VH-VL binders against Ribosome maturation factor RimP (rimP). Designs and how they scored, part 11

Target 1, 164 residues: Ribosome maturation factor RimP (rimP), of Thermodesulfovibrio yellowstonii (b5yjx5)
Amino acid sequence: MNIKELKDKITDYANIVGEQEGVEIVNVEIYPGGKGLTLRIFIDKEGGVTIKDCENFSRAIEAILDVEDPIKSSYTLEVSSPGIDRPLKNKKDFLRNIGRDVKITTKEKIADNTFFIGKIVDVGDDWVRIEIQETKIKGSKKKGKTELLFIPFNKIIKAQVYLG

## First folded at step 20 (VH-VL)

Design Z4 (from Y1 with light chain V33L)
Fold by ESMFold2, look of step 20:
Structure Z4 (fold): chain C 164 residues (1-164), chain A 121 residues (1-121), chain B 107 residues (1-107)
Amino acid sequence: as target 1 above (164 residues)
Amino acid sequence: QVQLVQSGAEVKKPGASVKVSCKASGYTFTSYYMHWVRQAPGQGLEWMGYINPDSGSTSYNEKFKGKATMTSDTSASTAYMELSSLRSDDTAVYYCARDRGYYDWGYFDYWGQGTTVTVSS
Amino acid sequence: DIVMTQSPSTLSASVGDRVTITCKASQSIRSYLAWYQQKPGKAPKLLISKASRLESGVPSRFSGSGSGTEFTLTISSLQPDDFATYFCQQSYSTPLTFGQGTKLEIK
């Protein structure tokens, strides 16, 4: 079968496993590499994917691949999370990461800053609202309190998950 | 010196449409969201939605989805709100209001003078 | 939707009186509350933001307090210019919602 048909079949298997493992399938890629084919499956879930999630998914999908044997050549299976290093650009990206810290660079100054670290608390059609510690707001006299910052998507140069 | 000047009063028949304008001056039009708020006779204030003039993105109170259409013309520094298929219960004063944004989002610091729309037959 | 409920609906008072208007939210809005004044035939005017921050040009006899679900607007000594309708509004989440208004009338 051709690569497109194989990709469709692998995607079907991945979606079945994703439902039972509690993860979403973001993408499936198949390309030549190494000593045969490389099968790369990107998974995600609300609140972020753990290493254990990737391991569980890998084990489950490998079991199906062993039984169904759709790939007759050698292959390498890679299961990864897309999320940590990818820029957040649209509503879906921010919604997926509600509750996580994000670092955002803005096109213009907001209270004398263009760089912000805060927890995603709400997401609308064209904006994100993040919770910022007031000690990180330049010129703020209020210590130890938080404040919500509303940022339109079109004012964002770059946004990424922040781990500390 | 910020000023929001709305178009004049309108009297419409049921089924017609009306397009209210809100011309901004004294600030950079594309830097601030513009909201629309209605007030039926003798009643309180009701948030209808907003437009981001910089991108054209809109969001509507669910009550007005499919009924109201918000647009803007950045070259004219003007926001518009159109109501379609007018009914008598659309009779109200309609205000545009500027959102401060960022840390002060949702606080309306400047308002248009209001546009009275009367729907009767 | 966050429901904002004001009390009282109508308040009669005399010049010099101290008056208090209450606004209750159906859920916590932290301190994301505004107060507006509206005179007949005119647009609302922002008086107070963030529950207690007095806006520029607003007389110091106006004050706001509260957090969470209950908020108050206080006018310490009524002046003739203060007879108007007052609205609270939450800016915590969309849809933005207003209280039903409190009409402050001269006795």
Scores: ipSAE 0.763, ipTM 0.902, lowest interface PAE 0.6, mean pLDDT 90
Fold by ESMFold2, last read:
Formats: sequence, structure tokens, C-alpha cells
Structure Z4 (fold): chain C 164 residues (1-164), chain A 121 residues (1-121), chain B 107 residues (1-107)
Amino acid sequence: as target 1 above (164 residues)
Amino acid sequence: QVQLVQSGAEVKKPGASVKVSCKASGYTFTSYYMHWVRQAPGQGLEWMGYINPDSGSTSYNEKFKGKATMTSDTSASTAYMELSSLRSDDTAVYYCARDRGYYDWGYFDYWGQGTTVTVSS
Amino acid sequence: DIVMTQSPSTLSASVGDRVTITCKASQSIRSYLAWYQQKPGKAPKLLISKASRLESGVPSRFSGSGSGTEFTLTISSLQPDDFATYFCQQSYSTPLTFGQGTKLEIK
């Protein structure tokens, strides 16, 4: 079975397991690794994926792979959430990342800035609202003031998950 | 200098439709969301939804989904709201209102004069 | 939906009085609250945004305060021009919602 056909088959299995485990399948990758094939399945859900979600999905998909035996060589199974390097492009992308910090570049200046780092707190049909902490003054003992910034999707050049 | 001028009062029979216009001047029409707000006789204000004139995206209060349709003509700097299948309880004053956006989203700094729609037999 | 409850429904006062109108939200809206004034036959006029920010051209006798779930609009010395209905509105969450209004009648 060629790699395209194998990917399709694994994707079918992954979608079935995703329905059972309450997660969405974002992508399936198959590539050569240090030992045989590496099978990488990206899963996601509202509110974010936990280690338990990945463990449960791995257990369930491994059970199907054991029975169907579609991969004849040795393989490594990796189950993970979408990478932080992937851009956030649409409503679903932002919804998956509610509660996470994001970095956003805008098409025009908003209060003298075109670059923002903030926590996603709400997502609408055509906008995201992020919580931005006011820039702390050097030497200040006061905690910065928090503001909500409403950004229409059509004003965003690029958005990505931000790690501190 | 900013003005929102709405179309005139309408008297309609049940089952008809009406399209209210809101012509903007004195600012860049596509830079601001336009909202519609309803005020029935003797009642308070109800938010109906908005249009983003820059993209054409709309969002509706669930109460008005299927009743109201919001559009805009950017070349005419005009927003529209159409009410379909009119009933007597659609009798109200309908306002367009400009949203500041960004850090000031949801604050309506300029309003149209209102359009009275009366639905009677 | 966030329910906004105003009190009182009607307020009668004399020129020169200090008057206070209250607005309660069914859940925290932080400081994302506006106050509007509406005179008979006219559109609402924005008086205050962000709970306490006085809008340009609004007389300084108007002020707003509060955060979370309780807010007040205060007129420090009532003038004849202040006869109107006043509405609060939250901008924290969709659908945007208004209080039911407070009619201020000048004795």
C-alpha cells in the first residue's frame, strides 16, 4: 500500500476515534523516521488538548492499528496538539486557543501599535477579543491595567500562539 | 461633522417588507462597524446586530435572525436593514449606530435620527 | 444574555438636585458599560463610556462610577436640559444589552 493510501486509511481510523474521544483530527502525517515510519496525528478540541486526551486517543488508535495491521514495518506513533508555529487564520483556529496568549500583527495602527500580545478571551463571527496588560512602567510596584482589545479578522496580517 | 441620515418613516401592511437606509458622511465608512438598534413603542432599546462594511460580515441577535437582513453599499457609504414578513409587533423606531471599535468596541458614538416603521392593517 | 437592570424606573427631582441612577448587571462586565441620554423624539446620545469616561461635549455635572456588576450615573446639579430617559448598556459580551431605562422628570 503506498503512503497516500496508507495516510487515507489512517485518517479514516483517526476520524472514527476522534468522534469516540471527543476530539477533532487536524492533520495526519506519515514520514520516515529513525526506526521505520513515524505516524503523527494532530488532535484538538474546544478549550485545548490535555495530556490525558492524547493518552486516550493514542490508546484507542493503537487498538485499531493492532487489529487492522495496516503498517507492516515498525512504526512510532505520535499524538500531539497543533504546533505553535501554525498561524491562526479563522474563527475555528481562535476558538481552539481560547485562554492562550497570542501574538497578532494588524494592518493598521491601533493606539500607536501594530503588534499585540494578549490572551484570547472571546471569539465572534468575524473578530477576536484579547486581554492585553498595560505596559508596566519600569520600577513600578503597581500591577499593569488589563484591557480588552476587539480585533476584526480582516484587520489581522498574522496571528500565532505566543510562548512567554 | 459625522452624520448618519436614515430614510423616512414607513407605513406597511402585515406580510410586506421594508428596507431602511442609513447614509454615512464625515468619516471613512469602511473603518467602523454599523449597528442597528430597535425601540418599540413605550419600550427600551434592543440591539439587533451589526455589519462590518469593510468585509460585509454580519452578526445578528438571535431574536432577529431570519427577520432582519443587514447589507451595505460601500460606494454609497450606506448601510441597509431589511425587515421581512412584517407583523404588527415589528412596529418600532429603528436606529443605525456607529461603533468605535478596537479598545472602544460596543460604544455607539453617533446615531441616525431613527426610522419609524408602522405595521397596520 | 447579560441582563441589565436599572433603578428607579421614574425619578422626579428639582433643578439643582443631585440625582443618582443605578444599573446592575447579571454578571461581571468589568468596566464595559455605557450611559446614554434620550430625549423625546430623538436618538440616544452617548454620555459615558467605560463606566466613568465622560464623552466630549457632555457637561461635567454628569459622572459615572462602578465596576463588576453595579454602576451609577450621577448628575451633581440638575438642570432643566437634563429631562430625558437614561439607559445603561453593556459592551462586554454579545448580544449587547441595555437597561430598561430611567425617566428623569424635573419637578
Scores: ipSAE 0.777, ipTM 0.908, lowest interface PAE 0.6, mean pLDDT 89
Fold by ESMFold2, fold request of step 22:
Structure Z4 (fold): chain C 164 residues (1-164), chain A 121 residues (1-121), chain B 107 residues (1-107)
Amino acid sequence: as target 1 above (164 residues)
Amino acid sequence: QVQLVQSGAEVKKPGASVKVSCKASGYTFTSYYMHWVRQAPGQGLEWMGYINPDSGSTSYNEKFKGKATMTSDTSASTAYMELSSLRSDDTAVYYCARDRGYYDWGYFDYWGQGTTVTVSS
Amino acid sequence: DIVMTQSPSTLSASVGDRVTITCKASQSIRSYLAWYQQKPGKAPKLLISKASRLESGVPSRFSGSGSGTEFTLTISSLQPDDFATYFCQQSYSTPLTFGQGTKLEIK
């Protein structure tokens, strides 16, 4: 079977295990490495993935792989979280980070800025809306107001979770 | 001067299709989302969905999924909305409306003049 | 979906009157509310954005107020040109939704 068909089959198994273990499948990658293929499965859940979550998922998926035996060569199984520093690129990336702060660089100026830090409050099919706290302008007193900024995905150069 | 000029009124029979156009001028067409809003006779305004002309991405009010198809032609600065399988309750005035965007998203600052679509046996 | 409910549906008033139209959202939309004016056979015209920001070219007798779930449009001294139908619309989340409209008629 080709790598795309194998990836699809592994993704099916991963989704079944994800439902059982309470985690979402973010991505499946298959590439050469070590003494055969490397199968890398990225999992996530609200509140963050723990090492125990990865261990539980690995045990469950490995059991299915042992029985179904879809990979006839040697392989290495890696289960990991996507990492907070991974760029946000598509709707799913932004959706799983709703409520978190992000830093976004845009392709064009918006009110004379191309760099924004704000909390993800809503995500549509092709856009993200972030809550931005107004910075001080011409004064030392801070402002407590916030504004919502709508950014189409195709106007984003780079987006990443901002940890403070 | 920003202008949105829509195609003329249409009279159709049930089961037919109609494609309404909205030609934009006076601004960079791909910089703004284009929305479609309908108004049935004697009734209020209903949001139907939008197209991002820069990417071609669309999003629809669930009520109009399968009924409306929104497209655009960036070389002609024109947005389109096609209504399929027309029924008598599709009779309405259909507006295109420009989204201001960014900090002012969801505020429709310019509207087309409206296109009346009448569906009758 | 955020339901926008306007009241009244129809309002009769005389030139010079102070008129208030209300709009209630089924959940908080902060201040992300627009008001539009529509005359018969014409497209809607944006009057107010962000609940209270008067749009360019709109007479100062128009004002908007409110936040959260309850909003008002006020015309301080009604003029003949103001007889029209008025719609509120939330811009807080999709699907975007309008109130059912308030028709302001000459008494």
Scores: ipSAE 0.762, ipTM 0.900, lowest interface PAE 0.6, mean pLDDT 89
Fold by OpenDDE, fold request of step 22:
Structure Z4 (fold): chain C 164 residues (1-164), chain A 121 residues (1-121), chain B 107 residues (1-107)
Amino acid sequence: as target 1 above (164 residues)
Amino acid sequence: QVQLVQSGAEVKKPGASVKVSCKASGYTFTSYYMHWVRQAPGQGLEWMGYINPDSGSTSYNEKFKGKATMTSDTSASTAYMELSSLRSDDTAVYYCARDRGYYDWGYFDYWGQGTTVTVSS
Amino acid sequence: DIVMTQSPSTLSASVGDRVTITCKASQSIRSYLAWYQQKPGKAPKLLISKASRLESGVPSRFSGSGSGTEFTLTISSLQPDDFATYFCQQSYSTPLTFGQGTKLEIK
């Protein structure tokens, strides 16, 4: 079994457990670790993932792994929340983060820029609208006029929550 | 020069369907959202929805969900809108309009000449 | 939905007159308002975007002002070519919505 196939299987198991535990599977990573393979599973849920959630998920997924035994070598399982590093990829992701600042890199230049930081103010079926604060010219007391930037999802290379 | 050229006037019976085309030229078709706007005789303008020709994604005004279907052919730089189950109150001029996009999203800088659809028994 | 209400619905004026058309939004749309001009049998033409930005090729006698919920289109001195129907449109949120229009006719 190659790593890709293993990842797919692990993802399937993770999804099963996720459904049972009431958590979303954000990502599954498999990479060489100190003791064989490291399986890192990122889980999330509305309101945030607790340590207890991670523990419960870990136990559940380990139980499946013990039975199915897809990994022939030793492995380490890591279960964690994606935190702020969770990529925003779809409407649901952006909706979840309405009101938060995000950093977005676009595939093409928009007004000579490809990198934007702004607050998510609206989300459509295939787009996000962010409020960009005009850089305060040093010395101007004028509250910079905020502009709304409309960005189609398919024009986004990367988007993440931004903690200023 | 940016141009949007729509198909000709249509006369249909109730219950029939009609497909209006909007051929774009003078710009990169996939770079701009295409909107459709309806204007009933003597009435104002109604936003129907849009299509993102790049992804094929569509968004409809709730009023026109189930009535209008928007599609596009990137190879032909043409947007299409199909109206189904036509009724007399679907009689209107239908416009395609290009969205300026990004900071100016929602502004229609170029319009088709309009397509009159008449539904009569 | 954001409702856009124009006033008046019909306006009669003479060449040379100063004309003002008002558009009210049911909620704040900030400055995300456009004005269109439509002549009979023609598609609307974008005149003003962002409430006050005059589009290229539009005569300077046209101006837009306002923010939030109240907006105004002003023609400082009416020309024969200005008799048409004018529409405001908000681009703040979907669904995009238009005012009912103001027909500017010759007195």
Scores: ipSAE 0.801, ipTM 0.962, lowest interface PAE 0.4, mean pLDDT 94

Design Z4 (from Y1 with light chain V33L)
Fold by OpenDDE, fold request of step 22:
Structure Z4 (fold): chain C 164 residues (1-164), chain A 121 residues (1-121), chain B 107 residues (1-107)
Amino acid sequence: as target 1 above (164 residues)
Amino acid sequence: QVQLVQSGAEVKKPGASVKVSCKASGYTFTSYYMHWVRQAPGQGLEWMGYINPDSGSTSYNEKFKGKATMTSDTSASTAYMELSSLRSDDTAVYYCARDRGYYDWGYFDYWGQGTTVTVSS
Amino acid sequence: DIVMTQSPSTLSASVGDRVTITCKASQSIRSYLAWYQQKPGKAPKLLISKASRLESGVPSRFSGSGSGTEFTLTISSLQPDDFATYFCQQSYSTPLTFGQGTKLEIK
C-alpha cells in the first residue's frame, strides 16, 4: 500500500467517524515522523471544535485503525482544527464565518484590485458579500468609507479568515 | 452595445406553462447575473430572482419558488424563465435585467423589452 | 423583507416645476438605493444608483439624496420627457424590493 492509498483509506475511516461524531473532515495528512508515520486529521464543526471533540474523534478513529490495521508501522495520530488557515471555498465555509474579517484574492480585477479584506456580511449559494475594510494598496485604505462588495465564489482564487 | 431581447407575448390557459427567453448580446453573458422582474398590470415591480449564467446557480424570491424556474444556455447567451401552473394572477409583463455586479450588485443597468404573459380561461 | 414605500403614489405637476419623490425603507439600507424611470410600454431605466450617483446620460436636473431609511428623488425643473412612473429599489439585501411607484403626470 502506498501513501496515497493509505491516505484514501484513512480519509474513508475519518469520514465514517466524522459522521458519527458530528464533525467535518477538512483534511487528512500523512507524513513521515520521528516514530513512524504521522497521521494528522483536521476536523471542524459549526461553532468550532472543542478539545473534547478532538479527543472523542481520536478515540473513535483509533478504534477503527486498530481493527482494520491499515498501517504496518508505528504511527502518531494528531487531531486538530484547521484554524484560521482553512480556505473558504463554499457557502458553508463563508456562512460559518459571517461577521468575521476575511481576506479574498480574486481572479479578475475589481475596481483595479484583486485583493480585499472585509467582513462577511451576507452569503448566498454562490456568492459572498463583504464590507470592505482595507485594500492591498496602501493609498486606498477606506477606513471611513464602508462599501459592500459582492463576489461570486467562482471569481475567488483564495479566501481565508483574516485576524489583522 | 448591450442588448437584452426577450421572446414575444404569450397567451396561455390556466394550468399551462410558459417559457420566456432573454437573449443577451454586446457583453460576456457569463460575467453578469441575470435577474427577472415581474410587473402585473397597473402594478409595481417585483423581483423574482436571479441566475448566475456562469455556474447556473439560481436564487428565487420566496414568492416565486415553485412558480418560476430560471435556466440559461451559455452557448446561446440566453436566459430562460419558465412559469408553471399558470393562474390569472400570473398575468404580467416579465423582464430580464442585467446586474451590474460587484460594488454595484443589485443595480439593473440593462433591461429586456419585457414579455407579456396573459393567462385567461 | 425590506419594504420600500414611495410617496406620493401620484404626483401632478407642470413643466418647469420642482418635484420631489420620497422613498422610505422599513429598515436601514445605507445608501444602496436606486431610482428607475419607466414610461408606458417600456422597461424601467436606471437613473440613479447608490442613492445619489447619476447614471450616464441622465440629465443633471435629476438628483438623488438620502441614506439609511429615507431617500428622495428630485427633478429641479420638470421637462415634458420626465412624465413617467418612478420606482425606488433597494439593493442592500435579498429579496431585492421596489417601491410601489410614483406616477408623475401632467397637471
Scores: ipSAE 0.798, ipTM 0.962, lowest interface PAE 0.4, mean pLDDT 94
Fold by OpenDDE, last read:
Structure Z4 (fold): chain C 164 residues (1-164), chain A 121 residues (1-121), chain B 107 residues (1-107)
Amino acid sequence: as target 1 above (164 residues)
Amino acid sequence: QVQLVQSGAEVKKPGASVKVSCKASGYTFTSYYMHWVRQAPGQGLEWMGYINPDSGSTSYNEKFKGKATMTSDTSASTAYMELSSLRSDDTAVYYCARDRGYYDWGYFDYWGQGTTVTVSS
Amino acid sequence: DIVMTQSPSTLSASVGDRVTITCKASQSIRSYLAWYQQKPGKAPKLLISKASRLESGVPSRFSGSGSGTEFTLTISSLQPDDFATYFCQQSYSTPLTFGQGTKLEIK
């Protein structure tokens, strides 16, 4: 079983536990660590994830992992909230962050740029519209004027909340 | 040269369906949203909705939900709009229009020539 | 929905005249307004975007101004080719909406 397949399985287990524990699975990462593989599972919920939530989730998923034994080597499990590092990937992600600044990297150049920082002002089924400071010349930002940039989700490589 | 060429005029009976096509050329079809706009005889323009040909995602004006279905064929660079359960008040010219996108989202820089759909008993 | 209201609905003018068409939005749309020209039997043509940006190939006698809720299209010196119906359209939010149109007729 390769890492991709393992990730898929872990994600499936995580989703099962998530449903039971009332948390959303945001992301699953698997990478080489000091004790073999490190499994990092990001969970979230309305109102925020508590330490207790993480502990409960960790215990629950470890129980499944012990039974299913998908990992042939030692592993370390890390469960945490994504915080501001949570990738924005879908409509729901963007909707919950309306009014916040985000940084977005696009697959293609938009007006000679692929990196944007702006406030989410509107969200559709397959797009986000952000308010950015109008750029007068390349490398400079015009203060006082803003413009709206419409970005389809499928044109986004990555997006995250930006705190500045 | 960017061109949008729509299918020919249609005459339908009430209750029938019609599918209008819009063939795009002169640009990368999947790079631009395609909108549909209706114009009843002697009336103004009404935005019906759009399709993202790249993903197939659609968004409809609430007024046309259940009436219009937008699809696309990327291999043919063609957008389609199907109107169902046609009524007399669906009689109109229907236009496809390309969205400029990004900073100019919502601006229609190229239009099809329009397709007249007539619904009569 | 944002309602766009044009005035007047019909305007009669002569060649050489200065003509002004107004478009009002029910709420602020900032500068996200376009003007289109439509001739009988033809599709609309984009004239102005972003309230005041003249599109390529459009004669300089056309100009747009305004922001927020009130916008104007001006033809400084009306030419025979300018007799048509004009529409404003907001691109600030969905659903996208058009004004009801202004028919510019020859006096």
Scores: ipSAE 0.799, ipTM 0.962, lowest interface PAE 0.4, mean pLDDT 94
Fold by OpenDDE, look of step 20:
Formats: structure tokens, sequence, C-alpha cells
Structure Z4 (fold): chain C 164 residues (1-164), chain A 121 residues (1-121), chain B 107 residues (1-107)
């Protein structure tokens, strides 16, 4: 079994456990570690992942791995939340982060820019609308007017939560 | 020059279907969302939904879900709207309208000339 | 859904008159309001966007004002070409919604 195949299997197991535990599988990574293979599984859920969630997931996935025994060598399992580094890729991702600041890089220039920071204010089926601070004219004490920028998902190269 | 040209008037019986076309020219078709707006006789304007010609994604007013189907052909720079199970209250002028987009999302800067669909027994 | 209410529904005026049409939103739409002009048998024409931005080619006698929930379209001196139906439309949230329209007719 090659690493790709193993990853696919682990992902399948992870998804099963995820469904049982009420968490979403964000990503599965497999890489050589000090004690054989390291399996890193990123999980998420609405409202955030707790340590308890990670523990429960870990126990559940280990149980499956013990039964199925897809890994011939020793392995280390790591379960964690993706945190703020989780890419926003779809409607669900953006919806989860309504009210938060995000940084977005677009494929095309929008008003001569390809990079935007703003607060998610609305999400549609194939778009996100963010509130952007207008460039403060140097010297004006006036709180820069905010504008809403509509960005289709298919125009986004990268998006993630921005903490400032 | 930006132009939206719609198909001609249609007369249909109840229960039938009709497909209206909107041919765009003078701009990059895939760069702008296309909306559809309905206007019943003597009535106001009603937003039906939009299509993103670039991705093919559609979004419908809940009122028109199941009634309207929006599609597009990028090769022909044409948007289509099909109305199914026509009823008398579907009698209206149907407009395609281009969305200006981005900072001006939701503003319709160019309109088709409208297509009258009459449903009568 | 955001409900847009125009007033009046019908307005009779004479050439040269100053006329004002009001549009109220059921909730704040900030400045995301458009005004359209529609003549009989024709498609609507965008006149004003962002509540007060006059579109290219639109006569300066047209102006828009307002923010939040109340908006107005003003024609400073009515011209014969201005007799039409006017619609406000919010672009703040989906579904996009229009006012019921104001028919401006000759007195």
Amino acid sequence: as target 1 above (164 residues)
Amino acid sequence: QVQLVQSGAEVKKPGASVKVSCKASGYTFTSYYMHWVRQAPGQGLEWMGYINPDSGSTSYNEKFKGKATMTSDTSASTAYMELSSLRSDDTAVYYCARDRGYYDWGYFDYWGQGTTVTVSS
Amino acid sequence: DIVMTQSPSTLSASVGDRVTITCKASQSIRSYLAWYQQKPGKAPKLLISKASRLESGVPSRFSGSGSGTEFTLTISSLQPDDFATYFCQQSYSTPLTFGQGTKLEIK
C-alpha cells in the first residue's frame, strides 16, 4: 500500500469516526516520523473543537485502526483542530466565520487589488461579501467609509481568518 | 457596446414550459452575473435569481425555486431561463439584467428588452 | 426579506415641477439602494446607485439621497421625458427586492 492509498483509507476511517463524533474531517496528513509514520488528522466542528473532542476522536479512530490494521509499521496519531489557519474554501466555511475578519486573495484584480482584508458580512451560494475599510486618506480624521465587496468563490485563490 | 437581446414573445398554455434566451454582447460574458427579473402586467419588478456564467452556479428567489431554471452557454454568450408548469400568474415580462458586480453588486446596469410570456387557456 | 415601500404610488405633476419620491426599507440597507426609471414597454434603466451616485448619462436634475431605511429620489425640474415609473431597489442582501413603483404622470 502506498502512502496515497493509506491516506485515502485513513481519511475514510476518519470520516466514519467524524460522523459518529459529530466532527468534520478537515485534513489528513501522513508523514515519516521518529517512530514510524505520523498520522495527523485535523478535525473541526461548529463552535470550535475542544480537547475532549480530540480525545474522543483519537480513541475512536485508534480503535478502528487497531481492528483494520492498515499500517504495518508503528505510527503516531495526532489529532488537532486546524485553528485559524484553516482555509476557507466553500460556503460552509464562510458561513461559519460570519462576523470575523478574513484575508482573501483573488485570481483577478478587483479595483486594482488582489488582496483584501475585511469582515464577512454575508455569504451566498457561490459568493462572500466582506466589509472593507476604505483607505484612510492620510490626514483625514474621518473614520474611513466602509464598503461591501462581493467576491465570487471562483475568484478566490486563498481565504482564511485574519486576526490582525 | 454592451447589449442584451432576449428572445421573442411567447404564448403558452397552462402546464407548458417556456425557455427564454438572453444573448449578451459587448463584454466578457463570464465576467458578470446575469439576473432575471419578472414584471407582471401593471405590477412591479420581482427578482427571480441569478446565474454566474463563469461557474454555472445559480441562486434563486425562493418564490421561483422549482419554477425557474437558469442556465448559460458561454460559447454563445447566452443566458437561458426556463419556466415550467406555467400558470396564468406566470404571465409577465421577463428581463435579463447584468450585475455590475464587486463593489456594485446588485446593481443592474444593462437590461434586456424583455420577453413577454403569456399563459392562457 | 427586505421590503421596500415607495410613496406615493402615483404622482401627478407638471413640467417644471420639483418632485420627490420616497422609498423606505423594512430594515437598514445602509446606502445600498438603486433607483430605476421605466417607461412603458421598455426595460428599467438604472439612474442612481448607492443611494446618491448618479449614473453616467443621467441628467443632473435627478438626485438621490438617504441612508439606512429612508431614501428619496428628487427631480428638480420635471421634463417631459421624465414621465415614467420609478422603482427603488435594495442591493444590501438577497433576495434583491424592489419597491412597488411610483408612476409619475402628467397632471
Scores: ipSAE 0.788, ipTM 0.941, lowest interface PAE 0.5, mean pLDDT 94
Fold by OpenDDE, last read:
Structure Z4 (fold): chain C 164 residues (1-164), chain A 121 residues (1-121), chain B 107 residues (1-107)
Amino acid sequence: as target 1 above (164 residues)
Amino acid sequence: QVQLVQSGAEVKKPGASVKVSCKASGYTFTSYYMHWVRQAPGQGLEWMGYINPDSGSTSYNEKFKGKATMTSDTSASTAYMELSSLRSDDTAVYYCARDRGYYDWGYFDYWGQGTTVTVSS
Amino acid sequence: DIVMTQSPSTLSASVGDRVTITCKASQSIRSYLAWYQQKPGKAPKLLISKASRLESGVPSRFSGSGSGTEFTLTISSLQPDDFATYFCQQSYSTPLTFGQGTKLEIK
């Protein structure tokens, strides 16, 4: 079994467990680690993933792995939330992050820019609206005027939560 | 030059359906949201909803949910709005309007000439 | 929904007059307000966006001001071509909403 095939299998198992545990499988990574292979599974849910969620998921997935035994060598399992590095791809992703700052790269130039940082203020079925802070001109005490930018999802190349 | 050309006036009986078309030209059809706005006789303007021709995604004013169905044909650069179960109070002029988008989302810079729909028994 | 209220509903004025139309929003819409002009049998025409930005081709006698909940459209010197119905519209949130309109007629 090659790594790709293994990843597919692990993903399948993860999805099964995810459904049972009420969590979403965001990503599965397999890479060489200190004790053979490292399996890193990223899970998420509405409201955020707790440590308990991770523990429960870990136990469940390990149980399947023990039975199916898809890995010939020793492995280390890591279960974690995707954190701020999780790409925002759909309405649900953006809705979960309303009120947070995000960085967005667009497919086309908007007012000569393709990169934007702003707070999600509204989300539609196929768009996000972010509040962009005007770049404070160095030395001006004037609170920069904020502008709202409407961005259709299909115009986004990449979007992530931004921690300023 | 940007142009929106709508289909002609319609006279319908109550309970019938009507489909209004809006043909766009002079710009990339899929690059702009298309909105629909109605105006009853002697009344103000009412926003009905929009369609994103690129994705086909639609959003309706709650008032018109179930009444209006918006579609588009990218090959024809045409937006459509179908009104079902027509009633007398659906009598109005219906406009398609292009959304400027991005920082100017919600501003309608180009309008169709309007389509009069009359519902009478 | 954000309710837009215009005043007055009807305004009679003469050529050369200074005319002011007011639009009030039920809640703050910041500067996300547009003004449209509509003549009988015609589609509305965008005059002003972002509360005060004059659109291309619109005469300089038109101006918009305001922010938050109160906005004004001013015609400094009324011309014969200006007799029409004017609408304000907020683009701050959906559903998009219009004022009821102000009919500007000749005195």
Scores: ipSAE 0.802, ipTM 0.961, lowest interface PAE 0.5, mean pLDDT 94

